# VH-VL binders against q9rc53r339to534, part 2

Target 1, 196 residues: q9rc53r339to534
Amino acid sequence: AQTHEFSNKLNTISGFLQLGKIDEAVDFIQKERKIQQEWIHFFIERVNDPTVSAVLLGKISQAQELGIDVDIDPSSQLLTPLQERQQELLVTMIGNLLENAFDALLASGIENKKIYISFTDMGDDFIFEVEDNGPGIPPQLMESIFEEGFSTKEGTHRGFGLALVKKAVHELGGAIFLEEGELGGACFVLTIPKHE

## First folded at step 2 (VH-VL)

Design d11 (framework fv_daratumumab)
Fold by ESMFold2-Fast, scan of step 2:
Structure d11 (fold): chain C 196 residues (1-196), chain A 122 residues (1-122), chain B 107 residues (1-107)
Amino acid sequence: as target 1 above (196 residues)
Amino acid sequence: EVQLLESGGGLVQPGGSLRLSCAVSGFTFSSYGMSWVRQAPGKGLEWVSAISGSGGKTYYADSVKGRFTISRDNSKNTLYLQMNSLRAEDTAVYFCAKTPFYRWGQYYFDYWGQGTLVTVSS
Amino acid sequence: EIVLTQSPATLSLSPGERATLSCRASQSVSTYLAWYQQKPGQAPRLLIYDASNRATGIPARFSGSGSGTDFTLTISSLEPEDFAVYYCQQHSNYPLTFGQGTKVEIK
């Protein structure tokens, strides 16, 4: 929640002030303000669709609450107008891919949980990528993770919602597949044609 | 040390085919996107094609789409450009170029090969 | 496609002088602009990426600035080895495009 995250930031500031570390408190506040301003500037300049921006910002906020570090590739852009159905399904797919990454990271026990997001409309397709630094997908499960009702282990939700993502992307004439990423975990790529 | 070495250029007749190769060393090839960029004699630079680190995504300039195919063999650390239906206007030095990114977006080029000359003439 | 227009086509200057090169985009490329140097018979060399970040090994006399549609490459004091052709490139949208080049030549 916003309230919980706000309380955590206030506790950090309060801690610095109680220890007489005024310069560190000021630095923390300025750093937070700069980061927030940079995110706002990025989304205004690089994402033309307010609904997609809202969903991504909401998911970034949720990740912060879960202790997950989220970074968006600075080359990302979504400036081409989305058709109403493309927007509806893209929002659904973004939600399911990020929930899948959250679940995998939370189940992994890894200390430094990371998600990398990239999206582009520079070519003939809308492309959206989500990569995590979790355990990844075993090669023998790569086909089955997109099947309805798939589950990897008791207490894991790898594949939760992936069947919905595959159905949604196929409705738009696109595809979902796994790529090799830089973080060492799962890397899902969506492609959606701009036109029929 | 990063090195890119092109080969396969030469003289070819209009309508002919040629395959360029770019052998790389000094970096983990599969982790980076690659491009081909050409330069006609006395002219500026023109981007031709790009390929992602895995080979799963490719992009082409409109002038070569349907005629050229970019590919890579990550086990051999080699990038390829298959050029079909060659035209006089394809005459150029062809450079292979490395991006510092695995992803498909934001391709600028941190390292370049020395280029290989392709001349399309009767 | 995004068209990049470089100006001037040619700069005739002496060693020690300041060079200012312009690149204008037909539509916004945010900060996704790179600059390259090319000498006769050689491959291009990356100087600047993301409008203002100097590439590894590039001397401090090279600097880039700008955002949106208007970009500048500055060489604060020309050395003999700096006389070359300079290209801008946008890395915002496919197809990737280059400017036509600015030749910096000895006066």
Scores: ipSAE 0.012, ipTM 0.519, lowest interface PAE 8.7, mean pLDDT 82

Design d12 (framework fv_daratumumab)
Fold by ESMFold2-Fast, scan of step 2:
Structure d12 (fold): chain C 196 residues (1-196), chain A 123 residues (1-123), chain B 107 residues (1-107)
Amino acid sequence: as target 1 above (196 residues)
Amino acid sequence: EVQLLESGGGLVQPGGSLRLSCAVSGFTFRSYAMSWVRQAPGKGLEWVSAISASGGSTYYADSVKGRFTISRDNSKNTLYLQMNSLRAEDTAVYFCAKGHYKVTYSGYYMDVWGQGTLVTVSS
Amino acid sequence: EIVLTQSPATLSLSPGERATLSCRASQSVYSYLAWYQQKPGQAPRLLIYDASNRATGIPARFSGSGSGTDFTLTISSLEPEDFAVYYCQQYSSWPLTFGQGTKVEIK
């Protein structure tokens, strides 16, 4: 029920933003009291794609409900127009990476759950990063996490979405990396070329 | 210009030890992962070891694991390779190489290379 | 570990001719493949990264293609300075591995 209701709200926000009805989107988010005015201002100024904005705002709201702190690097921006296929696949990849971070943090049982997001389009590529402060990926599993159907243990279903992310990013001529992050958990970096 | 200078190579007997150094200039050393790659006389390239930008993660080829230790001193812009229990098959030119990224758990390519230092393990 | 097999071992060609070099991976490396050029007594030089992107300063006659397990380096018209050994390298997973090399020599 809650998940269904949240999905409907995300669709509503996406709809307002896609129609250029920024004031209506802002009013809707304020009524939910799940996202502060500062986030809305940031996305209006720094992200020119309404669908990407809606997905990120929805994920921030979801994280807040789950007791997860989300920080976005203040230098982040996505101002270059996305091609239709790039937008579709980027939205899918963002969703899967954030869901995987949520799952890892909730399964970890740690009290101070944190996600760090960074994205940029200043170079020749779109770059998107998601880092968590969970237990990270054990070195022996790093090669397996991108394989379809992989799971780490009973009750932990990480890795299923990562195979989809790897396929999607490679369709766009890009790459995904698992990197050493500052928060001590998993750090995933996507790179997508702006032009073929 | 960007430059990597290897030193410490030489002739050692089997079972001996040697420490290689790589002095770095022309880029922000602390921001990039580094590798050692070797090449035996007349043979191809073989990756030996890697270290993350912070030094917190290290990786080794199975052929050197337990015998070689990679380390770095970011305050001195220097990369090291401590080689213990040397074997004849460790004879090679050892190249210091800069990773294209600060660290990638899946790996990286090398965009800048030193000129190499020769290590000969022979009785 | 991922094994990279380069073919042919040696290409004997004349300046102005087209060179085509192959690299096959034992399992998918997606597009995480680089090509290097090495001349005798010198360090390797990066030519291509992410299977098809030319490194800075590399002439347009060099091009890379392929994905998954099958990759190709093409030199459209050989210059005298292009006679060298060429290596492919994967960075899809640890340990990093190189192919055994293809020597492009003058006829």
Scores: ipSAE 0.000, ipTM 0.476, lowest interface PAE 13.9, mean pLDDT 81

Design d14 (framework fv_daratumumab)
Fold by ESMFold2-Fast, scan of step 2:
Structure d14 (fold): chain C 196 residues (1-196), chain A 119 residues (1-119), chain B 107 residues (1-107)
Amino acid sequence: as target 1 above (196 residues)
Amino acid sequence: EVQLLESGGGLVQPGGSLRLSCAVSGFTFSYYAMSWVRQAPGKGLEWVSAISGSGGNTYYADSVKGRFTISRDNSKNTLYLQMNSLRAEDTAVYFCAKYSRWLPYFDYWGQGTLVTVSS
Amino acid sequence: EIVLTQSPATLSLSPGERATLSCRASQSVSSYLAWYQQKPGQAPRLLIYDASKRATGIPARFSGSGSGTDFTLTISSLEPEDFAVYYCQQRGNYPYTFGQGTKVEIK
C-alpha cells in the first residue's frame, strides 16, 4: 500500500517529467530520495510514459531505503503509447507487485535482498516482470495468493495487493503468471495486449 | 493422464479455409494458456498463436495475423485454430501445446496434424 | 522480434562424447530460454526451462547454462537416443521465437 504522502510525491515527479522538466524532477528526487542519476536517464530514454517512469523511480527509491538492491534488465523498454486505462491499471499493478516483493523480502530475514525487474513492448504485448530472491510461494498457496483478503500467518503479507493485480490485468485482457526465476524467489510476469 | 489430440488437418487449395481442433484431457483446461506451433516439412519450429486460459487474450505471429484466429471452448476442453486465406507456405504439421501452470514452458504437446495447401 | 541463432547447424559426434550447443539472442531474454529435443516424426520434448532447470524425467546428463543473450545446452556423454535435433526457444517477449535448430548426428 502507498501512503497518500508517498503518492503525492510520485505525482509531483510525474508532473515534472510530463512537462519535460527533467532537472526539476532530478532535484526533487535527490532531496526526497537517494536515486542515482543513471536511473533517471535510463527511464527517460527507454520509457516514454512519464507516469510509469515516476512510479518505477519512486519504487526503486523506496527499495533502496529498505535496503533492497534493485536491478533492471538493460534491454527493457516501454516506448509504445499506453491508453489511459492501460496506464492507470499498469501503474497500480507495478506498485502492488513491487510492494508484494518488498514485504516478502523484509519478512524473510535474508541479508542480501534483491529484486530484478524486466519490461518490454517489442511484441504484441506489454510484458512486465518482477522477481525477488525471497522464499518464494509455497505450492499450497499458489492459487490462494490471488484471492481477496489473502495473507499469511506471522505477519507476512504474501498476496497483499495480488488480488487487485489479477483483477486489473484481466480487465485489460491480459494475464499474470507466477514463474520460477533465476533468483530463487517469486517471479511474477504480467502480459497486457497492446491492442484490443 | 494428460492428453492432447489434434484433428482437422488435410488438403486444402490456396485461398481456402480449414479449422483445426485440439481436444484435451487430464487437467483443468481453463487454468492453462495454450499455443499452436507449426513445422513445415524438413524445417524448424514456428510459433503460430497463443491464447490465455480465460480466452480473453490472443497472440499471433506476424505471418498469420489477420488470417488465423485462435479460440477455445473451456466447457468442451477444446482449442481451435481457424485458418483463412491459406497459402502454400502454411503447409506444415500443426502442434497443439500446453503451457505449464506456473512455469514459462510447453510441458505437453499433441502429436500434430498435417495441413497441406496445394493445388 | 527477438532472433535466436543456434550454432553449430550440425554437430557430428560419437556416443560417449560431450556435446555443447549454443543459442544466442539478439537482445536479452533474462533466463526465459528453453531447450527442446525432437526426433524424426515426433513432437518436441521439453528438456530445459529457465535456462538451467531440467524438466521432469530428463536425465542428469542434460544441463543448461547462460543468461541474457548467450545460452548453452550441454550433454555430458551422448547416448544413442540423444541423436536428434535440438531447438532453443525464448519466452521473454512475444512473439515467441525458436532458433533454427542444431542437428546432433552420429559420425
Scores: ipSAE 0.000, ipTM 0.398, lowest interface PAE 22.7, mean pLDDT 80

Design d16 (framework fv_daratumumab)
Fold by ESMFold2-Fast, scan of step 2:
Structure d16 (fold): chain C 196 residues (1-196), chain A 120 residues (1-120), chain B 107 residues (1-107)
Amino acid sequence: as target 1 above (196 residues)
Amino acid sequence: EVQLLESGGGLVQPGGSLRLSCAVSGFTFSNYWMSWVRQAPGKGLEWVSAISGSGSYTYYADSVKGRFTISRDNSKNTLYLQMNSLRAEDTAVYFCAKARYFGSSTFDYWGQGTLVTVSS
Amino acid sequence: EIVLTQSPATLSLSPGERATLSCRASQSVGRYLAWYQQKPGQAPRLLIYDASNRATGIPARFSGSGSGTDFTLTISSLEPEDFAVYYCQQRYSWPLTFGQGTKVEIK
């Protein structure tokens, strides 16, 4: 079960980070996964939430195993403390958005698969963006992909997962957008108010 | 439409102070980084300072650290640059610049600039 | 700080000719490099962001390429309004830095 092993590794990383054992977390990630030292230093400096760091590092490792290039915008940071419910739902939404990007890219058959991640808390909102260079979302389906139970006969799960993301972000008083991206694929942006 | 309008430039003696303002309209000011970029006569562009949308994070070029203070008033849609202990080398046109996308410090809109002359 | 070096300092060409401008970074900036155009007495205008993306309203004759430390701005066929100074800028790390500029002038 690759899912079981993945969850165990994320829990170990999260545990080290929660205890302030950054060196141990870095060593574990380097030995267990294909994560470069520069990613870990970026997250230590720019992301103050151990659980969010663990999820993102795990997803970067997963993307590398799948042959997907991940780029994180260097302006990204998440230093403002998250409320417990914000953290819980943000982690769930990040996981869902990245899994949807992985699925779209793997189904596309393109050679140079890319994902761009950006996040910031420097304004009044937490903002999180995931963009891929896959086939994108047809304009006529942009509303339908957020409806519960949406699926295609090709076995894609993108629309179903996005319904759950929309529900989660609305609980936090935020929003999800499908924006025009720079990589030519789907570009999803989450906004979550800092105060409520 | 997006507009940025600078004011507050002028002639000042070395060691003096000036406060620049940039009034903005046409976007949600509180969600975007803002920067000051200067250009000395006949010279290239030099980034001076940046401030996050909330105002909680600021960055400065080494040449102005300890002398200049960037700030913003989101209720008034206005960016400021307080310039103290001015030197002849600070003589430049000062531009207000808007980040293209939230935290991205590539500048899609600029003001027309305001001239600051530091001369004895 | 990251130093950006532009070359050539001056490029003398005629309308209709192709212009190729270079920007080299002292260390990798990934794809996080922009190009600006500036005419005398005017504010800079964003042309290209994140190495290869044209800004809104920028004509198709402008294109950007490159990654890491070497970047190129190309103007496929110069129009009279394209004779200006061009600057590259990195947003990879603080402090933000600009190149010293390349002047494209009429021959």
Scores: ipSAE 0.085, ipTM 0.668, lowest interface PAE 6.2, mean pLDDT 85

Design e01 (framework fv_enfortumab)
Fold by ESMFold2-Fast, scan of step 2:
Structure e01 (fold): chain C 196 residues (1-196), chain A 120 residues (1-120), chain B 107 residues (1-107)
Amino acid sequence: as target 1 above (196 residues)
Amino acid sequence: EVQLVESGGGLVQPGGSLRLSCAASGFTFSSYSMNWVRQAPGKGLEWVSYISSSGSTIYYADSVKGRFTISRDNAKNSLSLQMNSLRDEDTAVYYCARDYRGSWYYFDYWGQGTTVTVSS
Amino acid sequence: DIQMTQSPSSVSASVGDRVTITCRASQGISSWLAWYQQKPGKAPKFLIYAASSLQSGVPSRFSGSGSGTDFTLTISSLQPEDFATYYCQQANSFPYTFGGGTKVEIK
């Protein structure tokens, strides 16, 4: 009952954010429990783009429904205006990276599933990081995972896969990296130039 | 309230063309990805096409690729499907459907459907 | 493409019955599965997402379970308004595919 109520509240807030109705979203949040208010207030304060906020809130809600803990770096921000194409492709890339993490965690059988998200627009680039505590990616496969339809486990990719993420980020003049993270699983970092 | 209303269906001969439209209201249309889903008489659901909120990203089912063109006009809150080189197997009710929470690929709201019949 | 197989194709039931519908994916889709209800002459209605999450406004007698390849939709106590065709849909990979449907009809 509480989980369904939370998801419905996030859907309402996402709707206000998608409509650019920040004041209405804030008013709605004021009526909620402290933990939910902290999460949603963070997005309203720290993310200027309503579409990106709505997508991230929706994915966080989905992770909770799947029994996955999500933590966002408290220094995260996205205040620089996005061009329409940047917004479109960024939403697609965030979706694919989070879905990849969900699939890896659910397939792993790990009890304490966790995703860490970090994003910043300080300096000349937009930077987005998604890390999980799943089985990670063997060094031998790091190049292959960006091939069309491939994943770290056969049959665990969403059809567009990491190949689509690589295509999208390159269209924006950016790059995607596999980095060593602190959770022991896969760590993907996107860099997108603000001006290209 | 969210409302999607399809139009443009009808009877057409094989090889003919039809243009379907979907009028959206009750939400910020420009913030949502949209889909076309069809259903042949007495049969199940088949996904046809996807268009992103800006119109920049488009996907088609293999069965319609090269023949159908999806487009949108965010200023007019409308979605379109241009259907060329129609075949008997394209006979179906065509539904306009909205993506759930952006990029979840679930369909949370559907129009009433518009009927396309391809028959000689 | 991921093939979605629903069982049974139809089931005859009475009001108050417990009804179970099964959906099987040809490959692993984690929990990327939705359920829809369609009444004759109407558009489908969104019921369940992420295999087990009930959409707002859907009665609690509906529930979903499963992960990987095997999924179940359960109606704990069938009501008159529940006679309809039910479809599963995988959201794991492109192209998005639906099951063949299960018709729940009056005995």
Scores: ipSAE 0.005, ipTM 0.456, lowest interface PAE 14.8, mean pLDDT 80

Design e02 (framework fv_enfortumab)
Fold by ESMFold2-Fast, scan of step 2:
Structure e02 (fold): chain C 196 residues (1-196), chain A 121 residues (1-121), chain B 107 residues (1-107)
Amino acid sequence: as target 1 above (196 residues)
Amino acid sequence: EVQLVESGGGLVQPGGSLRLSCAASGFTFSRYSMNWVRQAPGKGLEWVSYISSSGSYIYYADSVKGRFTISRDNAKNSLSLQMNSLRDEDTAVYYCARGKYYSSGWSFDYWGQGTTVTVSS
Amino acid sequence: DIQMTQSPSSVSASVGDRVTITCRASQGISSYLAWYQQKPGKAPKFLIYAASTLQSGVPSRFSGSGSGTDFTLTISSLQPEDFATYYCQQYNSYPLTFGGGTKVEIK
């Protein structure tokens, strides 16, 4: 019921965005989720694909429920039209990167859980970045985390999610990198060529 | 009150170097993208370079790529532009400009007063 | 690169006049257009973004319209402080590009 209600709400938001009804989308989200108006305006104005927008808004809501503080680079934008396959795989990659960050932070026991998100399409590539303030990736594991079936614990989904992201981004001719960031945790940068 | 104050401009010979700085105050600097925009004497506005709030994403106009380097220090609320291999066509007033938050990171809601760079033999 | 063409390059007007400035993009930019005002010797001032949204503190006599490739800035009743050069700027794609400017000068 909860899952069905959530899905219906995302469909309603997506519908308003597709119809260009920005104010109606904002009103709906404010009533249903109590999310800050600035976050809602950010996504509506800066993410042109309704499906990507809906997924990101859903992930922000999920993070808030988990007690995770999310900051988004205010220069972020995703305005270039996505091909159907690019959209499908980007949604999958965004979901897996954010789920991996959630899992790392929840497992860490840290009191002030934080995720930083940045994305842009101003250059030749779509670029998506997710950084957390969790324990990070040990140097010994940096090469292994993208291998299919890798796990730091038996039964965990962390290594599996990253392998899936690597497969998806390679299908689009892009790449995924583990880089240094300011938060001290894992920092993943995803690049996808606009034209393949 | 949002303030952006540029410094470091001056007269330099072709092939020389200059470092421009921009001191920001009155807002949370680390949350905003920053830009350099220039204006040659009697001419219009030309975008030069962009840096994201984190510093992770950097873009340059083709005319300056490989010669100019933009950087920021969020702990000191400062933006810099290192200009190498200066040419006569780089002569301009250089403005530090803040990216608009939430509605457009690539439009500029606040500008500094500018610093003048003159490249002449 | 997206080329931004402003028309006219200059216009002579009197206080109280309605002034219209046009900006044309060489390709579609949706509503990702900003307008700036620049007075001689001063930094540009942000007026409008998203083609039609006024920045806080900008007088209501200023308005913007348009989408796609054709955009207009209108000053409904020109005031003495409005004599300036106006620039449009697209922010749909890299590199960011400005129009050549339109000088609004006293008649």
Scores: ipSAE 0.005, ipTM 0.475, lowest interface PAE 14.6, mean pLDDT 81

Design e03 (framework fv_enfortumab)
Fold by ESMFold2-Fast, scan of step 2:
Structure e03 (fold): chain C 196 residues (1-196), chain A 119 residues (1-119), chain B 107 residues (1-107)
Amino acid sequence: as target 1 above (196 residues)
Amino acid sequence: EVQLVESGGGLVQPGGSLRLSCAASGFTFSSYWMNWVRQAPGKGLEWVSYISSRGSTIYYADSVKGRFTISRDNAKNSLSLQMNSLRDEDTAVYYCARSLYRGYAMDYWGQGTTVTVSS
Amino acid sequence: DIQMTQSPSSVSASVGDRVTITCRASQGISKYLAWYQQKPGKAPKFLIYAASSLQSGVPSRFSGSGSGTDFTLTISSLQPEDFATYYCQQAYSFPLTFGGGTKVEIK
């Protein structure tokens, strides 16, 4: 029973986010954090920013509707308060990285679509990772995928908003990396200094 | 391929100054954090300094604070270390190293340049 | 500052041996630990990040484990090219600090 109620609540959050009602989504999360502690205790204990929680839960709901399995590393945490600009840009980057992964997986046609998310603030940086099991990115295109307006009509899907993500993370004094993942697809890592 | 090449090392008198440079190629230099790490003869590795991708965040080891200045020129793909008031204990091979995202691990290192402080 | 204590300071082992090197942090550093290999007269080479994640191109005989304050680097079957000094480095907070190194000599 609790599992069905949680799914319905995720759908409500996704609805608010799709309508651009981020504040309403945040309010819904805040109200549910106490009532459904058993199901969203991960976010209660490990994510102190309700806006980031709302966006992640909304994206998980969207992935579910698309037939994509999303796992978050159970050691993930984000307990350090975000500055207003860090929060705004992080939310934008999370959205763009996850939508890029969704598009790549949907275009791939594979049956077992998977995304792995990990984040931490244990060191001097906020670190956010997104990995998928899609076709990945050819080595010769790795730098080009971050260029504005870059696209190909042959080969791999290069994704939505990666140029925006690179611009946003650099504004915060951080970096974005494309690394080798264990799922066989693309693995993007964001680093954002806490006090820069 | 990723390559880091240090230069500027040499023999210098105590109290003197020296400027080290590191030329980067094969990657987008402006997207990475950079470090200087040194190693005295027969000794272990000692972290010296860090600079963020834009140059706005800088850290130094206590042993060099106030004497060394790290800087970068992203247009020239270059990292620098200005060393003033040099002491005998600053004698070492100096490496530049690129920082990885996961907690400032250093995934690529230059070959090093030797600094000898002696009268 | 976080002190990194590495042990043993040196070890002599035969080709094919299993070698274990330990590294201890003076305070909790989660999994923010890297391992490096340095061959005589050469720059350090990156091996492992986040305590257990092997860098691409590093042979599978190398593995890392641990979290918090106690960490281990293991070489499951020593090869002649593994003669080197190995260093751990905490990447949790500034100043960054290295262990004292462990010299591995293959006999």
Scores: ipSAE 0.000, ipTM 0.459, lowest interface PAE 13.6, mean pLDDT 80

Design e04 (framework fv_enfortumab)
Fold by ESMFold2-Fast, scan of step 2:
Structure e04 (fold): chain C 196 residues (1-196), chain A 121 residues (1-121), chain B 107 residues (1-107)
Amino acid sequence: as target 1 above (196 residues)
Amino acid sequence: EVQLVESGGGLVQPGGSLRLSCAASGFTFSTYSMNWVRQAPGKGLEWVSYISYSGSTIYYADSVKGRFTISRDNAKNSLSLQMNSLRDEDTAVYYCARGPRFYGYYYMDVWGQGTTVTVSS
Amino acid sequence: DIQMTQSPSSVSASVGDRVTITCRASQDISSWLAWYQQKPGKAPKFLIYKASSLQSGVPSRFSGSGSGTDFTLTISSLQPEDFATYYCQQSYSYPWTFGGGTKVEIK
């Protein structure tokens, strides 16, 4: 399956990075996904968790294939070790938030689609922020967008992504917020306590 | 050309009924939320009702709740407002206005020319 | 419901003047505010959304600012075609509410 193949590719990249074979990891990724060497070096220096790095790199590659411009705050970092369950759920939440942003942007008809990502672990929480320049979400609908089955897609009843994020963040004792962002679309902020 | 055209306004006695229609053209009607906004003579704008792109979410101003019913027919690109138990204070120009596509900041970027409703006592 | 208060109710200004219109919400609405222009006998025209984002085709002399409870619409150099009534509208919470309007008259 593509999920199994994707995981194998991420494991290969993770393996190269763990062994300090940075150039080999870069070569592998560029042949597979045309990812810039700058992104790989950024993640090596700023993110200690290979699985999180691999997922974010994969999502950046996917966005670029969809014609979506992705920018990450250069002060972002994730250096604090994640517990196994925190890592599993964080990866799931990041994936679903980014897929939701992709869907919103592709449905919007907006030229010059953009996503801004920021993350930090410098306080008591892991904080992840995903912002897009799509149509945004009114605050009065915030609770509705996290309900299972909520969807803005025509003829579709499935809306598992954000409901799954809400479930996952609550399991970790964290929170998810819809904030006002600079790009003018949806701005989701995810907080996870380091010591739950 | 993106257009909204209202019809169905007229003169009616208190307690009477009217049905307003709004015909949409030049865009994919089924992907946009729609609104009714009214303006009494010499007064400001007052939001009346909202309907989501699918028709599943509907809101009303307290002044019209229980008397007015908003509906849409996406196959015919039309929006309707059934007005029952009309009162003198319902006298206004009624505008059909387009909300954002699917979800977003709730604003109205396209407006019809309006249709006049006069409730005479 | 959220009450929107506009000031002034009317203003008379000369061509080339800077005109400032204020809109105040009775509670925090973040940036969920739009501005509309209405000329006599015409339907309202959309100008600005999310407090400061100018609609395509609207002249750059129009700008919006503010967040929370206090918002401003500015016309940097008033033109004859800007004679109109301007309305703010909040979309933070149901029911949607408009300000009372500000009439701009060119002397």
Scores: ipSAE 0.000, ipTM 0.454, lowest interface PAE 14.0, mean pLDDT 81

